# Designs tried in a protein design chat: VHH binders against q9y6x5. Part 43

Target 1, 379 residues: q9y6x5
Amino acid sequence: LPPKLLLVSFDGFRADYLKNYEFPHLQNFIKEGVLVEHVKNVFITKTFPNHYSIVTGLYEESHGIVANSMYDAVTKKHFSDSNDKDPFWWNEAVPIWVTNQLQENRSSAAAMWPGTDVPIHDTISSYFMNYNSSVSFEERLNNITMWLNNSNPPVTFATLYWEEPDASGHKYGPEDKENMSRVLKKIDDLIGDLVQRLKMLGLWENLNVIITSDHGMTQCSQDRLINLDSCIDHSYYTLIDLSPVAAILPKINRTEVYNKLKNCSPHMNVYLKEDIPNRFYYQHNDRIQPIILVADEGWTIVLNESSQKLGDHGYDNSLPSMHPFLAAHGPAFHKGYKHSTINIVDIYPMMCHILGLKPHPNNGTFGHTKCLLVDQWCI

## First folded at step 1 (VHH)

Design e25 (framework vhh_7zox_3)
Fold by ESMFold2-Fast, scan of step 1:
Structure e25 (fold): chain B 379 residues (1-379), chain A 120 residues (1-120)
Amino acid sequence: as target 1 above (379 residues)
Amino acid sequence: DVQLVESGGGLVQPGGSLRLSCVASGFTFSDYDMGWVRQAPGKGLEWVSDISTAGDTGYADSVKGRFAISRDNAKNTLYLQMNRLKPEDTAVYYCARKYGRWTSLPFDYAGQGTQVTVSS
């Protein structure tokens, strides 16, 4: 029987939530599986970029989804969360659901994930749902489990995406223990529902399940705002993305725009594209703008207005507050093993190995994840 | 300069109907998910309904089967058809633009609101 993998994302699940709150269902999952305590995500630490990095094994500059809002200088096209359906944006990489269908006579299924409702390289998962935030976790779970159990060719790769705890993290901030406790308890209950459903359907023992996230969350404040309008007039630039990483397209000389911005706030770094730190791997793509502003952790860039966000992400990927975790269970994984850290790009080659797929060239290192796997020597 | 202007509220008897309209300006309306939220006297904001750029709709359990959300991108207008109104539907109804990010706060701009009162 071909190996099967379900990849589950709880958006914005900060790694240290595991140490500060009780997760009885997730802890039972981990006890019989593996836990990676920190996953070092890619820069910028945002939803679309990191979800696409998980399924391609590539840095953002390589897969082309460099932000949640983008502008391509070559084609003059604009991208946003509400205008994300043009395959042009996604075609710089091949996500695993496409590879799964093209290399093997197998099907892929998607109960949502950034990119899964877009035909990428003329290929879409055999079973999928158009993105709709109003669809319950239970409906997504019903669809994905039905497709895993009743498909020909068999569904061997499946995704399941859920918007929490990110939405509540933005609304309440990660330091609101009362509200975050309620939200995280609900997520743990959903994990319990997932496991119970897979057991009821006879899938649990033969299915590999990965539970992960794309980024963490940090506390923001009305006392930590950077007013971009006090730095520079709107006539000098086009704003492509705002906070906490602002993407600036100059309408005048680039050096003049840079000089107006570089001294504006002690709480943001201003980079010309070629000066962006090499460690970010955020430079070699036409969708990365000529000037990037990077706010310090917990600071919000605004346009002469207040921010309603009490939590945010997108910050420097070296920050532990930006890191998610990874837990996994199934025939490919050891039981009761804990690992400290992997890179988010390492998930893709590991998943390819589990599914028996030849990975496309990628930025992951298989050696970083081999200790998680029963068929590998951990040296 | 984003502006959302609601209209169509008023006093209606239980079992009656109202159609709310919201005219948007200052942004490309067709590029944004839109929704309706309401606030009853002494209560917090309650999400009522939303509609995606692709036309996919969602509804709160309290209004499902009674309310219908729609949009006219050529007119930059969002609608909420409210049928079989109940006294508990009494609230200020706000037209709202959804965050352009999947997992951000659900709405980044709201209009001034329109009062709906359901009583005899």
Scores: ipSAE 0.013, ipTM 0.332, lowest interface PAE 8.7, mean pLDDT 90

Design e26 (framework vhh_7zox_3)
Fold by ESMFold2-Fast, scan of step 1:
Structure e26 (fold): chain B 379 residues (1-379), chain A 121 residues (1-121)
Amino acid sequence: as target 1 above (379 residues)
Amino acid sequence: DVQLVESGGGLVQPGGSLRLSCVASGFTFSDYDMGWVRQAPGKGLEWVSDISTAGDTGYADSVKGRFAISRDNAKNTLYLQMNRLKPEDTAVYYCAKRGYTSFYKPSFDYAGQGTQVTVSS
């Protein structure tokens, strides 16, 4: 039988939560599996970009999902709804479920992972759910386990996405220990439910399971706001994305807009597209706007208004607060092994190896994850 | 070139015994900790036992009291005496040079081709 992999994401699960809260079910999972303490995500540290990087192994400038809100200067198309199903936005890369279906006579299954309800290169996940935040974790789990257990051809790659702890991280902020404790305990209980369901169905011993996330969370405050309206009038630009990375499309000369913004706040860096730091790998795509503003950690960019968010993400990917973790269990993984850090783009070539797929060209390095795998030698 | 050649596997009845041997070449055997790992059908590698250069031994809970690891430095040979074998001991057994990558489990630099142990009536 071919190898099987279930990839699970809990959105906004900051790595540091593992040290400050108790996770008995997750710790039980890790005891006979592996833990990567920090995953260095891609810039910008946002949901759609990083979820697509996990399944393509590409930086955002290469896979084309460069933000949760986008404008393409060549085609004049706008992406402003996170549920936008136009294949145009997703076709700059080939995600692993497409490769799985095209290289092998195998099926893929998806419960809400970004992009899985979109036909990409004329291929959609064999089994999928249209994105709907109201669908419970239990219903998503029921569908995924049904598809893993009874499909012909067999489902060998499955994904499961859950919106927490991101929604609560935004509402309460990561420093609200009482509210975050309650939210994270509920997530740990869901992990327990996942493991119990897989054991009950006889799937647990032969299934590789990865639990990870797309980004972390940092504390915001009403005392840390950057008001763009104090620096530049709306008549000079179109705003494509706001905070904490603002994407500015000038209506007048680009240099004039840049000069109005460059000294706006000591807590924000203003970049012409060609001056965006190389380490971000956020420059070579038509969907990256002529001027990008990057707020310092914990600062929120606003338009003459107060922000309700007590937590946010999207900041510099070198910040530990932006990093998620990765835990895994199954026949492909060592038991009781801890690893310090990998890059989020390294997950894709590792998953291709586990499934026996030839990866598309990507920005990941297989050597960074080989110590996690039982069929590899680590020095 | 480092080489580890396992032998002594075979078919045995539950409750029976087997002794595995591993002949090492291409390195100074006496300078390295050595171990045994196994892989059951459809499963990952499981650490079974190890022995230090000083002769200190460790065992997985699943085999403790039934298996005994030993070494003969003069013959560059590692042994695993397996007693009271169970169907769940069925696996390919690999001899390996030992290293540590975490506080949970040792890792290994090199492994041999393996020897098949089948415990069945």
Scores: ipSAE 0.000, ipTM 0.088, lowest interface PAE 24.1, mean pLDDT 88

Design e27 (framework vhh_7zox_3)
Fold by ESMFold2-Fast, scan of step 1:
Structure e27 (fold): chain B 379 residues (1-379), chain A 121 residues (1-121)
Amino acid sequence: as target 1 above (379 residues)
Amino acid sequence: DVQLVESGGGLVQPGGSLRLSCVASGFTFSDYDMGWVRQAPGKGLEWVSDISTAGDTGYADSVKGRFAISRDNAKNTLYLQMNRLKPEDTAVYYCARGTKWYRSGLTFDYAGQGTQVTVSS
């Protein structure tokens, strides 16, 4: 029987939530599987970029989804989370579900993972759900399990995306222990439901399951705002993305715009594109704008207004608050093994190995994940 | 077309109470998370409270314990019960519909015209 893998993402699940709250169902999952305590994500630490990095193994400058809001100066196209179905934006990489369908005539299934409702290189996930946040976790799970059991060619790769705890992290902030405790308890119950459903359907013993996330969350405040309107008039530039990483397209000389912005706030770094730190791997793509503003952790960039967000992400990927975790269970994985850290781009070559797929060239290193796998030798 | 119509605002003394209502039309109300946001004079929008399709509620720290959000799906109506009102609660209050496009941190996609709440002696 071909190996099968279900990849589950709980959006915005900060790694240290595991240490500060109780997760009985997730801990039972980990006891018979593996835990990676920290996953170092890619910059910028946003939902669309990091979800696409998980399934391509590429930095954002290489896969082309460089933000949740993008502009391409050559084609004059705009990208947003409400208008994300143009294949143009996704075609700079080949996600794992496309490789899965093309290499061995296998099927893929998707419950709302970013990009799965888009034809990429003329290939769309064999089974998918159009994105709709109102669709329950149970309905997403029911569709995924139905497709895993009732497909020809067989579904060997399936994805499941859930918006929490990101939505609540933004609304309450990650330091609101009362509200976050309630939200995280509910997520743990959903993990319990997931495991129970897979057991009831006879899928649990032969299915590899990865539970992970795209980024963390940090506490924001109305007292930590950077007002761009205080330093530069909006007539001098077009704003492509705002916070916490602002993407600025100058309408006048780039140097003049840069000079107006560079001293705007002590809590924001201003970069000309060629001066963006090499460690971000966020420079070599036309969708990265001529000037990028990077707010310090917990600071919000605004246009003469207050922010509704008490939590946010998108910040420097070296920050532990931006890091998610990875837990996994199944025949490919050791039982009861804990690992300290991997890079988010390492998940793709590991998943290709589990599924027996030849990976496309990528930025991940298989050696970083080998200790998780039963068919590999570890130090 | 989506329409959200707020009512119940007005002038109230500190320590008083008001109940805001929002009647929704043009969409299936029971399929959406709903919330309240406010804008104080000279300030931007501030999230106040929300309620999920399943009835889970959330509140900003500034209103926690004083405000209560509820919904009546049969009447397509969202409510905000405001108790022990403070001068700092003076704002235009907007009914807002939760987004179906939440993957980039966008919380609400439609808001009403607002209702003015003034707390003064």
Scores: ipSAE 0.024, ipTM 0.518, lowest interface PAE 6.0, mean pLDDT 91

Design e28 (framework vhh_7zox_3)
Fold by ESMFold2-Fast, scan of step 1:
Structure e28 (fold): chain B 379 residues (1-379), chain A 121 residues (1-121)
Amino acid sequence: as target 1 above (379 residues)
Amino acid sequence: DVQLVESGGGLVQPGGSLRLSCVASGFTFSDYDMGWVRQAPGKGLEWVSDISTAGDTGYADSVKGRFAISRDNAKNTLYLQMNRLKPEDTAVYYCAKSRYLGKTYSPFDYAGQGTQVTVSS
């Protein structure tokens, strides 16, 4: 029978939370598995872009999900919460569940992972749940474990997504130690529930489990606002995305809009598309707007209003506050091994190796994850 | 049109109680997490309490053990029971809705007009 893999994401789980809070269940998971202390995510450090990078191994400019709000200059289409199920937005890449279903007669299962309720290249996850934040972790876990145990053809790849600690990170800010402690303890309890459920069903010993996240979180403040309305009138541009990376579509000459914005704030970098730093790998896609604004860590871009966010993400991917972690357990993984850093795009080719799949061309490097795997020689 | 109408504020002595209400219309109330935020004179917004679609509650440290949030989905109404009020609780209290869609969480989305709470001698 082919190997099986469950990929779990706790949205917005900042890597250094592991050092500042107690996680007894996660620590037990790591003790008999592997820990990557920092995962360098892709820019922009947002939920949809990074979740799609994990399952495609591609930078955002290559897979096409370049932000949580997008405009495609060629087709004139807008991407938002109301139309995120249009396959058009997702068809620039082939995610691992599609590859899993098409290379051999295998099934995939999905509980809420971004993109899994969308037919991509005419292929949807064999078992899936339409996204609904009201569905409990327990219900998501029950569905995933049922599908892993009772499917024909067998489910060999499964995904499970949970919105915390991101939702609470936005609400309270990551420096609110009392509220974050409560939230993170609940997440650790959910990890305990996950492990116990897999053991109860006889799945634990033969299942590879990856627990990771898409990004971190940084503290925001009413004292750290950048008001665009003080620098440029709204009649000069269409706003595609606001904060902390603003996507600006000029209604007038691009250079004129750029010049109005360039000296607006010392806490924001303004880039013409061709001047976006190469290290971001955020340039070569029609959904990246002619001008982007990148706020400094902890600064919020606003339109003549106070900010509702006490925590945020989307900032420069070199910032440790934006980094998640990766923990894994199962027959493919060493026990008790700690690794410093990998790139988030490296997860995809590692998962393809574990499942025996031929990866589509990608930006990941299999060599970066070799030391985690028992069937590889760590150099 | 989305509308949130707060009520129940007023002047109260330290140690007193008030019950705030927020009547929602123009959206499916039961689909949204609901909460209370406040703004004290000359201060920024502070998150006070929230309640999920499933009924799970959270509280700011400053109000734990004194405030209780609840909701009535049949009446599209959010409540905040405020006990043992302190001068530091003086603020305009706003009703807020949010819905986490995996990417667009905003705890202060669609804040109402507010209700003034004044705790003084």
Scores: ipSAE 0.013, ipTM 0.372, lowest interface PAE 8.3, mean pLDDT 89

Design e29 (framework vhh_7zox_3)
Fold by ESMFold2-Fast, scan of step 1:
Structure e29 (fold): chain B 379 residues (1-379), chain A 121 residues (1-121)
Amino acid sequence: as target 1 above (379 residues)
Amino acid sequence: DVQLVESGGGLVQPGGSLRLSCVASGFTFSDYDMGWVRQAPGKGLEWVSDISTAGDTGYADSVKGRFAISRDNAKNTLYLQMNRLKPEDTAVYYCARPYKWSGRTYAFDIAGQGTQVTVSS
């Protein structure tokens, strides 16, 4: 009977939502499991980069998904469509479902986790759903539980992705308590449905379940805009990504573009690629552009237009507003244990340990998560 | 005062074709990426296709190989050629200016009433 793991992501679930709103179903889950109060994600604090870091244990410069919109200077390829199926973008790392499938008679299942509908190193998740935002949480859950219960070779690793509370966080902003309380209550109800479904199907007692997220959310405003058109003319550069981290590909001398940008706004930092702070681990990849602009928390970079976003993410990963949480339950985990902080790259080696897999080289430290696990010493 | 006026929908048999048009006004059409989204009965908005200012196109997996998006900047018009239509393509189709909230959360400026496409025998 091999160990089994279900990894669940609620996109954009800011860690401090747990302290500001009530989550009766999630609290019951945590009471008999573990909670990591803050997960320090990777820079940039965006959906595709951090979802891939969770399943590879790598910084973005190492796994190659460096933004939600990318340009590769070596091959001249563009990634700007979330439904792009080109394996080229994903092949700089080996995600856990690939490793799981390549080790002794195991299957993986996926309900829309980023990358799972793409063959990576010629290996696609054994069971998967092509990404479609209109598919309900219940349909995703139905497929995952069917595959966990009825597959040969057995599904030992399964993923489930949900777009909320990210969409509502962008639309309303995290400070809109009325709208966010409604959205977060619905998410808590979905967690209740998940647990009930697993219990009804006889999966709950033997399944390890991790509930986490890729990033948080911060409040934005029409009063906090940086108009890039006021800094530099469009003819001087190609824009690869805009906000809150702008990726600039110069069409003229790089130093000239840098000089036009460097003092344009007190609310953004302008970096030549080699000057990007080492703490970001965001430098050593051909998909990182020659000039990067990093907006201050809550500031939005625009092109002579207003922004409809009342919330955003992508900011400095040292900001608590950018941090998600991690909760887990199952035979591998202690009961009723709280831990303060781990790095998002630490999740991968922990999951490999639970599944009995040999991890690929990674940036995580297993020691950071050992206190969560029943088969480890924590002193 | 963005205005988007969709047309070209109708009733068609499975396997048939329709061409949708969207006439834009109130903004400089050539400076914006444009797209099509649809809403099937009882479902949320689904992104169908987009086209960049440079003419680069993207398609949802459900329509890839069957639909073709194009634009005529001189006429401020966006088109969607729909071939080999299926019953599951039945929806109200809206012309929109797409923008990404994040990698998987899209927002669309929908200003028109849409055009109804019904694929039925």
Scores: ipSAE 0.064, ipTM 0.431, lowest interface PAE 4.1, mean pLDDT 90
Fold by OpenDDE, second read of step 2:
Structure e29 (fold): chain B 379 residues (1-379), chain A 121 residues (1-121)
Amino acid sequence: as target 1 above (379 residues)
Amino acid sequence: DVQLVESGGGLVQPGGSLRLSCVASGFTFSDYDMGWVRQAPGKGLEWVSDISTAGDTGYADSVKGRFAISRDNAKNTLYLQMNRLKPEDTAVYYCARPYKWSGRTYAFDIAGQGTQVTVSS
C-alpha cells in the first residue's frame, strides 16, 4: 500500500510556545515521533506565502504567492484572503497535493489549507472543503479522516488547517500568558482529538502525520508605531500590502516616493525592489512591488490610525519570533528524536520522499531532514 | 471486521425517488446510532440524517420532508428513502456510524465506500 501523509497546520504557532506553555498531547505526539524545534520560514512571514512554500518547496519569488495581498500590474488583478480563488495566482507552482492527485491510484484531500479549494494547473484535490472560517476543527478533522480511511482511489496525501493560535496571537499578543495559555490549551486539546480520532479509525500506526505552522508571532505595542502619513502623502502611492512589510506602488516617480520614505523611521528599512536583500529570496517576481517597507520586530506600520493588534507577523524570517515548529509521527519518522532547525522549504522534498513522489524543482534540501526519517542515514 | 456497505444509488431525474440501503457487519448494529452523510462535488461532507438506537430521527434542513431514515436491526440494515430529489442532492452518500455529535458536526468512526446519487434531467 502506498504511504499516507497528513499535513496539519496550526496558523501562527510560534516555536517557543513549546517552551513557555504546556502541551501534554503535543508532547506525547513528539515523544512518539520527532520534533524540529525551529523552522525558518520564508520572507515575508505571512500565511498564504508560507503555506504555499511548505507544499511547493519554493521561495515566495518562485511560487508567486508573495503576500496575503497582491497586485499584478499587467492584469490589474488583486489577490487577498477574500479574493484568492483565481488560479492565476497559484499557477506559478505545482503544490504537492496536485502532484499526488495526478498519480495513479492516489488521491488528495484538503481541509481549508490555502490554495486547496482552487484548481491549480486544472487540478483540484478529489476531496476538499471550501474555505470557511466558521467550520469547526472537529468537522474538518472528521472530513479529512473519513477521506483518509474510506476513499477510492485512496487518499494518500491530506492537509488540515486551523486558524489558531494566530487569530488569538493578534488579539492578545504572544506575551499575554493568561489568554494565550487558554488558547494554546485548546490547541493542545485539538491535537489530542486528532490523535484520538486517528487511533479510533486504526490509522495512527500507519499514517504519517506532520504538525507544523507557517509563522510565529511577535509582541506589538501602541508605543511602537510607524506612521507613513508623517512621511508621505497618500496621493503619491498605492498601498498593496501593509505592515509589517508594506508593498508600495508609487503614483509618482519611484525615486521621489523612495526618498520620502527612506528616512521615515529608524525602525523601518526601505528597499527598492532591486535592493531587497538577497537572503530574503524576494526579488524575482513581478508581483513584488517597486518599493517595500520592512518594519523592525514589534513595530507596526500605520496610516494615521491606531492598530488594534497586540501581536503580528510578517517580519524578517531570521527572527526567532517568526519561526514555527515541526513535529511528526508515523512509520517514516523516528521516535523520540529532536532536531534543532530546518528551512520551511525543506518540508516539501521530505514529504515527496515519504510519499514516493518525484519532486518538482524546489529550493528545499532533502539532506536537512534525513535525520528525521528511519530509512535515511543521519549525516 | 467492521464494515458498512451502501447500495441503491443511481441516476434519477429531478422529482424522482431512490432508496439507499446500508448493511452493517462486524459489530452489534442495534447498539449504535446510525446516519447518512453525503459529499457533493467540490464540497465537504454534509450530514443528511441520523437515527438513534431508540428510533429517534434527525434530518438536515435541506432534506426535511423529502428524506426518511429507518433501520431494520434484524437485518443489520440502514435505509434512506429519498423522495422529490433535486439536482443539489447529487452526491456520494455514505452510511456512517457516529461516535460523537457536536452541533451539526457529524463525527463518525466508520463509514462505507459510498453510493453515487446523481439527479439530472
Scores: ipSAE 0.000, ipTM 0.238, lowest interface PAE 16.3, mean pLDDT 93

Design e3 (framework vhh_7zox_3)
Fold by ESMFold2-Fast, scan of step 1:
Structure e3 (fold): chain B 379 residues (1-379), chain A 121 residues (1-121)
Amino acid sequence: as target 1 above (379 residues)
Amino acid sequence: DVQLVESGGGLVQPGGSLRLSCVASGFTFSDYDMGWVRQAPGKGLEWVSDISTAGDTGYADSVKGRFAISRDNAKNTLYLQMNRLKPEDTAVYYCARGKYRSLYTGPFDYAGQGTQVTVSS
């Protein structure tokens, strides 16, 4: 029987939530599987970029999804998060479901994972759902489990995406213990439902399941705002993305725009593209704008108005508040093993190994994840 | 293109009630989560309540049990019924479109001008 893998993402699940709240269902899953306590994600620490990094093993400058809002200087195309189905944006990398379908006589299935409703290199996930946030977790789970059990060629790679706790993290902020407790308990119950459904359908014993996330969340405040309008007039630039990483396309001389912005706030770093820190791996792509502004943790960049968000992400990927976790269970994984940290780009080569796929060149290191796997030697 | 027009604010005594309305245009109202946020004098913005496309509701602890959010998709209108009002509820109330998800990063999207609620004797 070919190996099977279900990759589940709960958007915005900050790693330290596991220390501050009770997760009985997730803890039972971990007890019989593995836990990676921190996953160091890629910069910028946003949904679309990090979800695509998980399935390609590439930094954002290499896979081309560099933000949730993008502008390509060469083609003059604009990308918006929900409405852009143009394959152009996704074609700079080959995600694992495409590789799964092309290297093996196998199918892929997807419930809402970013990019799975778009043909990439002329290949779309064999089974997929068009993105719609109104579709329940239960409906997504029903479709995924149906496809895992009733497909030919067999579905060997499946993805499931859920918008929480990100939506509530933004709305309440991660420091709102009462509201976040309620939201996180609901997620734990969904994990319980997932495990019970897989057991009921006879899938649990032979299916590898990864539960992870794309980023964390940090507390924001109306006392921590950076007003760009105090430093530069709108007529001098086009705003491609705003907060907490602003992408600035100058309408006048780049140096003049840079000089207007460089001393705008002590809580924001202003970079010419060539001066962006090498450790971000966020420079070598036409979709990265000529000037990038990076707010300090918990600071929000605004245009002469109040922020609606009490929590946010997108900040420096070295910040623990931006880190998710990874838990996994299944025949490929050890039982009761805890690992401290991996890089988010390491997930891709690990998944390729589990599925028996040859990975495309990537920024991950298989050695970082081999200790999680039963077929690898790790002392 | 997107417009949100708030109404129903005013001056009310403590313990009184007000009903706020928000008429939406320029987008398919039924496809979006909608909410209310407020800003009190000299304070930051506070999320008050939201309602999903499926009708699921959320409330800030400060208003839970006193406020009720609802929507009428046929009329493209969002409502906030405010009961047992307190002086602390004094604020400009804004109708907000969209979700507080990372997918909706960029310019902050309440397109409404707000409606003033003042709770005093």
Scores: ipSAE 0.000, ipTM 0.244, lowest interface PAE 14.4, mean pLDDT 88

